VHH binders against DNA-directed RNA polymerase subunit Rpo3 (rpo3). Designs and how they scored, part 3

Target 1, 262 residues: DNA-directed RNA polymerase subunit Rpo3 (rpo3), of Pyrobaculum islandicum (a1rse3)
Amino acid sequence: MPKATIVEKTPLFLKAVIEGAYPSLVNSIRRVIISELPVMAIDYVVIVSNTSVMYDEMLAHRLGLVPLTTPLQALPPIEDCETGLVDPSECTVRLMLQINAESDKIVYSGDLVSERPDVVPVYKDIPIVKLVKGQSIILEAYAKLGRAKEHAKWQAALASYYYYPRIKVLDEKCKEECKDICKELTNPFECTFNKAWTCRDICGDRLIVEWDRYKYVFWVESFGNYDVETALREAFRILKKKFSDFITTLTQKAGSLVETKV

## First folded at step 4 (VHH)

Design p3 (from p1 with S105K; framework vhh_7z1x_3)
Fold by ESMFold2-Fast, scan of step 4:
Structure p3 (fold): chain B 262 residues (1-262), chain A 123 residues (1-123)
Amino acid sequence: as target 1 above (262 residues)
Amino acid sequence: QVQLVETGGGLVQPGGSLRLSCTASGFTFSSYAMNWVRQAPGKGLEWLSGISGSGGSTSYADSVKGRFTISRDNAKNTLYLQMNSLQPDDTAVYFCARVYTYSGKKVYAFDYWGQGTQVTVSS
C-alpha cells in the first residue's frame, strides 16, 4: 500500500517520503524521470549566415543544449510523434536567430525567436557566441521532443532516493562529534543514510542507525522545461503505459497457452 | 561565379510524381555535397535531403524518406530530386543549395542557393 508525504515543494524541486514501496518501484520511478521524460530541444539547424569565429558544428551543439519550455499538455504525446500518428509539423517547433552586430556583442539564448510563444528558452542569459562589429548569425533551429536516453540535451530532471534513516542518539556528545558531517543527526532530510553511517563509525554504539525496508526519502529537481508536478505526472503516465503494455502481452500469451492446451 | 538553377517544378495531382533538376556552374561540382531544401507558404525552411560529392552517401528528412530520392550526375553538373507519392502538404518552393561543410551531423550550412522552383500539389 504505497503512500507519499511531501516534505518540501517548489516549482522546480520536490522532496517526499515514500512508504510501503519495494526498491524496484522507487528505482523505476527514478529511472523514468532521469531517462524517459520528453522535453523540447533543438535537433537540427539550417545556417544561412555565420561569420562569427565559432564553427557551425559548435554553434549547433551549443544551441542544442539550450533548455526550452515544454508545455506537454499543449503538445502531442511523444509516442504519437514517433509512430507517425500525428503530422511531423505538430511535433516540431522552429526558432530563429537573426543578429547583425552593429557593435561587439554576445548572442544569448534569449535572442532566439520562437514560432510558438509557449516553447522558448527557459533561461535567456545563456551565452551562445561572441560577435565583433560587422559579423552576423542568421539561422533557423528546429526543436523536437526527445528523451535523455537518446541524448543528454533532452534531460528534463534529476531524481534520487535513499533509505529513510531511523537514528537514535544515546549520547548527546555524538551530536557535536558529527557536526561537520550532519548538522542535525535526527533530521533524515539533512543527515542522509550514508552520512548517518559515517557518524556511526565515529560514535560506535552511542549512535544507533536503523532503517525501514520499504521507506525512502525521494527527491526530484526539474531543469526548468516544466515544473516538477508536470514531470511527476508524465513519469507516472509512462509507467502506467509500460504496465498496460505488459498486461496486454500477458493477456495475449495466456490466450495462446489456452489455445495450445485445448 | 557560382550559380545554381532549379527546373522541373509545376502543378501535379496528389499521388503524382515530379523530378526536379539543379544545374550547377562556377565550381568543381563533384567536390561539394548538395542539398534540397523547401519552404512552404507561411512556413520556414525545411531540409529535405543531402548527397555527398561522390554520390556515395545520401540522407533524408523523415517527412520525405521513402518517397523522395536524391541523386546527382557529376559529368553533367546536375543534382536531381525524384518526388513520388506527392501530397498537398508537399506544396512549396524547392531550393538546391551547396554545402561548404556536410558532415551528417544535422548541421546544414549553405553558402550558395538557387532561386527556387515552385511545386504545387492540388487537384
Scores: ipSAE 0.026, ipTM 0.388, lowest interface PAE 5.1, mean pLDDT 84

Design p4 (from p1 with S59Y; framework vhh_7z1x_3)
Fold by ESMFold2-Fast, scan of step 4:
Structure p4 (fold): chain B 262 residues (1-262), chain A 123 residues (1-123)
Amino acid sequence: as target 1 above (262 residues)
Amino acid sequence: QVQLVETGGGLVQPGGSLRLSCTASGFTFSSYAMNWVRQAPGKGLEWLSGISGSGGSTYYADSVKGRFTISRDNAKNTLYLQMNSLQPDDTAVYFCARVYTYSGSKVYAFDYWGQGTQVTVSS
């Protein structure tokens, strides 16, 4: 049975030690976090006016990269949006930008006005475009739930892991010689396997670099659309659904095969 | 010369219906996506609905979905907006606009507008 021990946790970051798990399981969790978590991001833009120096396509691209707060509990599951179980409008949020420059100014992500107060730019100070006096930007941006596997703009989080290192220092001089690579050679959260192996090249046989089987340092960083607990909860929901869907498909296929064989 | 002319606006009671028409000339109508946009008194422009050149794809803003229906008749060079269950906050000037669509970025830019038609929903 795998065991997880939390080492560090903030709203947007989690580091844990995972014990008793095959690499394939840990990698599956990592891949779901980096590629399958749903977030809101601007999907398309309707431009009414753009007299700025920025081309329409570049403006739309920059808007798509603005992270949006994503209240997963207040939104339909992305699967319901994709299958048509709910109206597409319940999975889409409109944000407006209407600026006529009275003086030279920079348009920021925080200037976007959302129809939903719970789906807004995470960071209000991302520069979008510079306007000179007399120029205007008038547009409607339409955000939808998406996943990083479709496009990087829907990336909710980063996650990675490495084998839990077992480092044995046979000569204390190695600690000083490796100071620029690993501040603490025996600290598994600072001196990763690759760093320790680089130190091995300096110290030779005076440093032993080993690793535990089925034991990992795992970390997750949220980009701010939601906190790390929400990201993990959603990742496990997705993994459970994949397992349930597999059982349902297998059961239905077995039933169909039995029926057609009679 | 490209021209877009809206008709069909007027005064209607809450819960009523209106059908707006936009007659296009000066370009190959079936080659362009078309949109409806409105501007309420004291407010900015609000995109309402879009339709592809063929009529095969339609898109709606959340505020009008289920109440408004966009359609087109390419043989008559005419765009329509059927408005049902009208509410006082639907009071606005309604514009027909030709869409300039970029292939890669899902960008819809308006290059030509009609003069607009006034819709007033009041008892």
Scores: ipSAE 0.053, ipTM 0.428, lowest interface PAE 4.4, mean pLDDT 84

Design p7 (from p1 with G50Y S59Y; framework vhh_7z1x_3)
Fold by ESMFold2-Fast, scan of step 4:
Structure p7 (fold): chain B 262 residues (1-262), chain A 123 residues (1-123)
Amino acid sequence: as target 1 above (262 residues)
Amino acid sequence: QVQLVETGGGLVQPGGSLRLSCTASGFTFSSYAMNWVRQAPGKGLEWLSYISGSGGSTYYADSVKGRFTISRDNAKNTLYLQMNSLQPDDTAVYFCARVYTYSGSKVYAFDYWGQGTQVTVSS
């Protein structure tokens, strides 16, 4: 049974030690977090008026990059949106921008007005477009759940891991020689595996860099669409569904083989 | 010359129905997606509904979903909006608008608008 010990945690960051896990499991968790976590992002824009100097295409691109809060527990699973099991309106959120500039001003992400109060810009100070007095921008932006594997604008988080380093310092002078790489060589959370290995190139055989088998330092950082607990919970939900679908496929193939007398 | 002319507006009681029409001329109607947009007194523009050039795809604002139906007759160069279960808050000037899109981008913009038709929902 894998064991996890939390080392550091904030709403948007988690670092943990994972023990007793195969690299394939840890890498599967990492890949799902990076590529398959669903978040809301603006998918298309309907521009009613744009007299600014920015082309409609560039404006739509910028709006797509605005991170949106994503209450996964209050939204249908993305799979239900993709299969048409739920009405498309349950998977789409409209945000509006209606500005007539009475003076020169910058339009920010925080000026977007969402029809759904729980799906709003994570950061309200992202500049979108500059307006000169008399210019206007009126548009409707349509956000939907998506995944990073479709487009980077749907990336919810970063995650990575490294093998838990075991460092033996045979010559205390190595600590000073490596001070610019690792302040504390024996601290696995400060002196990561890659840093320790780089220091080994400096110290040679005076530094022994080992790693524990099936033991990792794992970290995940949320981009703000939801907290790290939500990201991890969703990652495990997705992994569970993948294994369930795999079992169903194997069961179907086993039945087919029996029928064909293979 | 591109022209869009809306008709069918008027006074209707709450719970009533109206059908708006938009007659297009000066372009190949079937090649363009069309939208309905409204503007209530003292408020900004509100997008209501989209229909693709073929009529195969339709989208609705949540405020009108289930009550309004967009359709088109490409042989007659006419766009329709069937409005059912009208509410006082549906009182607005209704416009049809032609959609243009940029290649490679999911951006829909309007280049031509009709003159608008007034819909008033009151007793």
Scores: ipSAE 0.062, ipTM 0.453, lowest interface PAE 4.4, mean pLDDT 85

Design p8 (from p1 with A109Y; framework vhh_7z1x_3)
Fold by ESMFold2-Fast, scan of step 4:
Structure p8 (fold): chain B 262 residues (1-262), chain A 123 residues (1-123)
Amino acid sequence: as target 1 above (262 residues)
Amino acid sequence: QVQLVETGGGLVQPGGSLRLSCTASGFTFSSYAMNWVRQAPGKGLEWLSGISGSGGSTSYADSVKGRFTISRDNAKNTLYLQMNSLQPDDTAVYFCARVYTYSGSKVYYFDYWGQGTQVTVSS
């Protein structure tokens, strides 16, 4: 049974020690976090007017990169959106830009007006396009739930891990020789396995770099669409579904084989 | 030939109501999303409301939310905008517009517009 101990936690960052887990499990958690967590991002735009210097395709691309708050608990599961179990409108959010420039100005992400107050730009100061006096941008932007494995604009978080290092300093001179690589050689949260191994190349046998089997330092950083706790909860929901689906498929296949042989 | 014709505009006092209609011809009306857009004297275009081809989804600009209601009758090829609690700043030419899409693009346009109908809110 794996055990996790939280080392550091803020709303957008978590670092933990995971013990008693195979590398395949930890890597599966990492891959789901970086590739399969659903977030809202602008998918397409309907342009009413664009007299700016930025052509329509570039404007749509820049809008797609604006992070949007994503209340997963208030939205249908992305799987229900993909299978058509829910009305498409429940999986799509409209935002508007409606700017007629009376003077030179920059249009910011904060100028987007959302039909849902819980799905809005995370950061309001992202520059979209410059307008000179007399120019306009009027458009509807349609955001949908998506996953990073389809496009990076739907990336919710970064996650990584490394083996829990066990560092023994046999010569105190190594602490000074490695100060530019690791400030604290014996701190597993500051001196990661790769950094410790780089120090080992400098110090030779004067530094012992070991690691625990099935013990890891794991970290997650959210891009702001939702907090890290929500990201982890969603990652485990996805993993549980994958495992349940696999067991169901095996059970159905075993049943077919039994029916054939009776 | 695609044609959109707006009717129902006119002079109304503040706090009054008007119902605009847009009659469509020359295309399969139920297959296209439709929108209402207005232009006040000396101002640029302002998007007001949109409705899906089936009528199942609607959207509104914050300036008109709660006061205006978009609807459609696909059997009659007609789009409607019910306008309540009209204010002097609602004075504008109101246009209906069809949404255009093409394969492979994530950018869409309004490809056909009506001629517009004038709404004047004045004492």
Scores: ipSAE 0.041, ipTM 0.508, lowest interface PAE 5.2, mean pLDDT 85

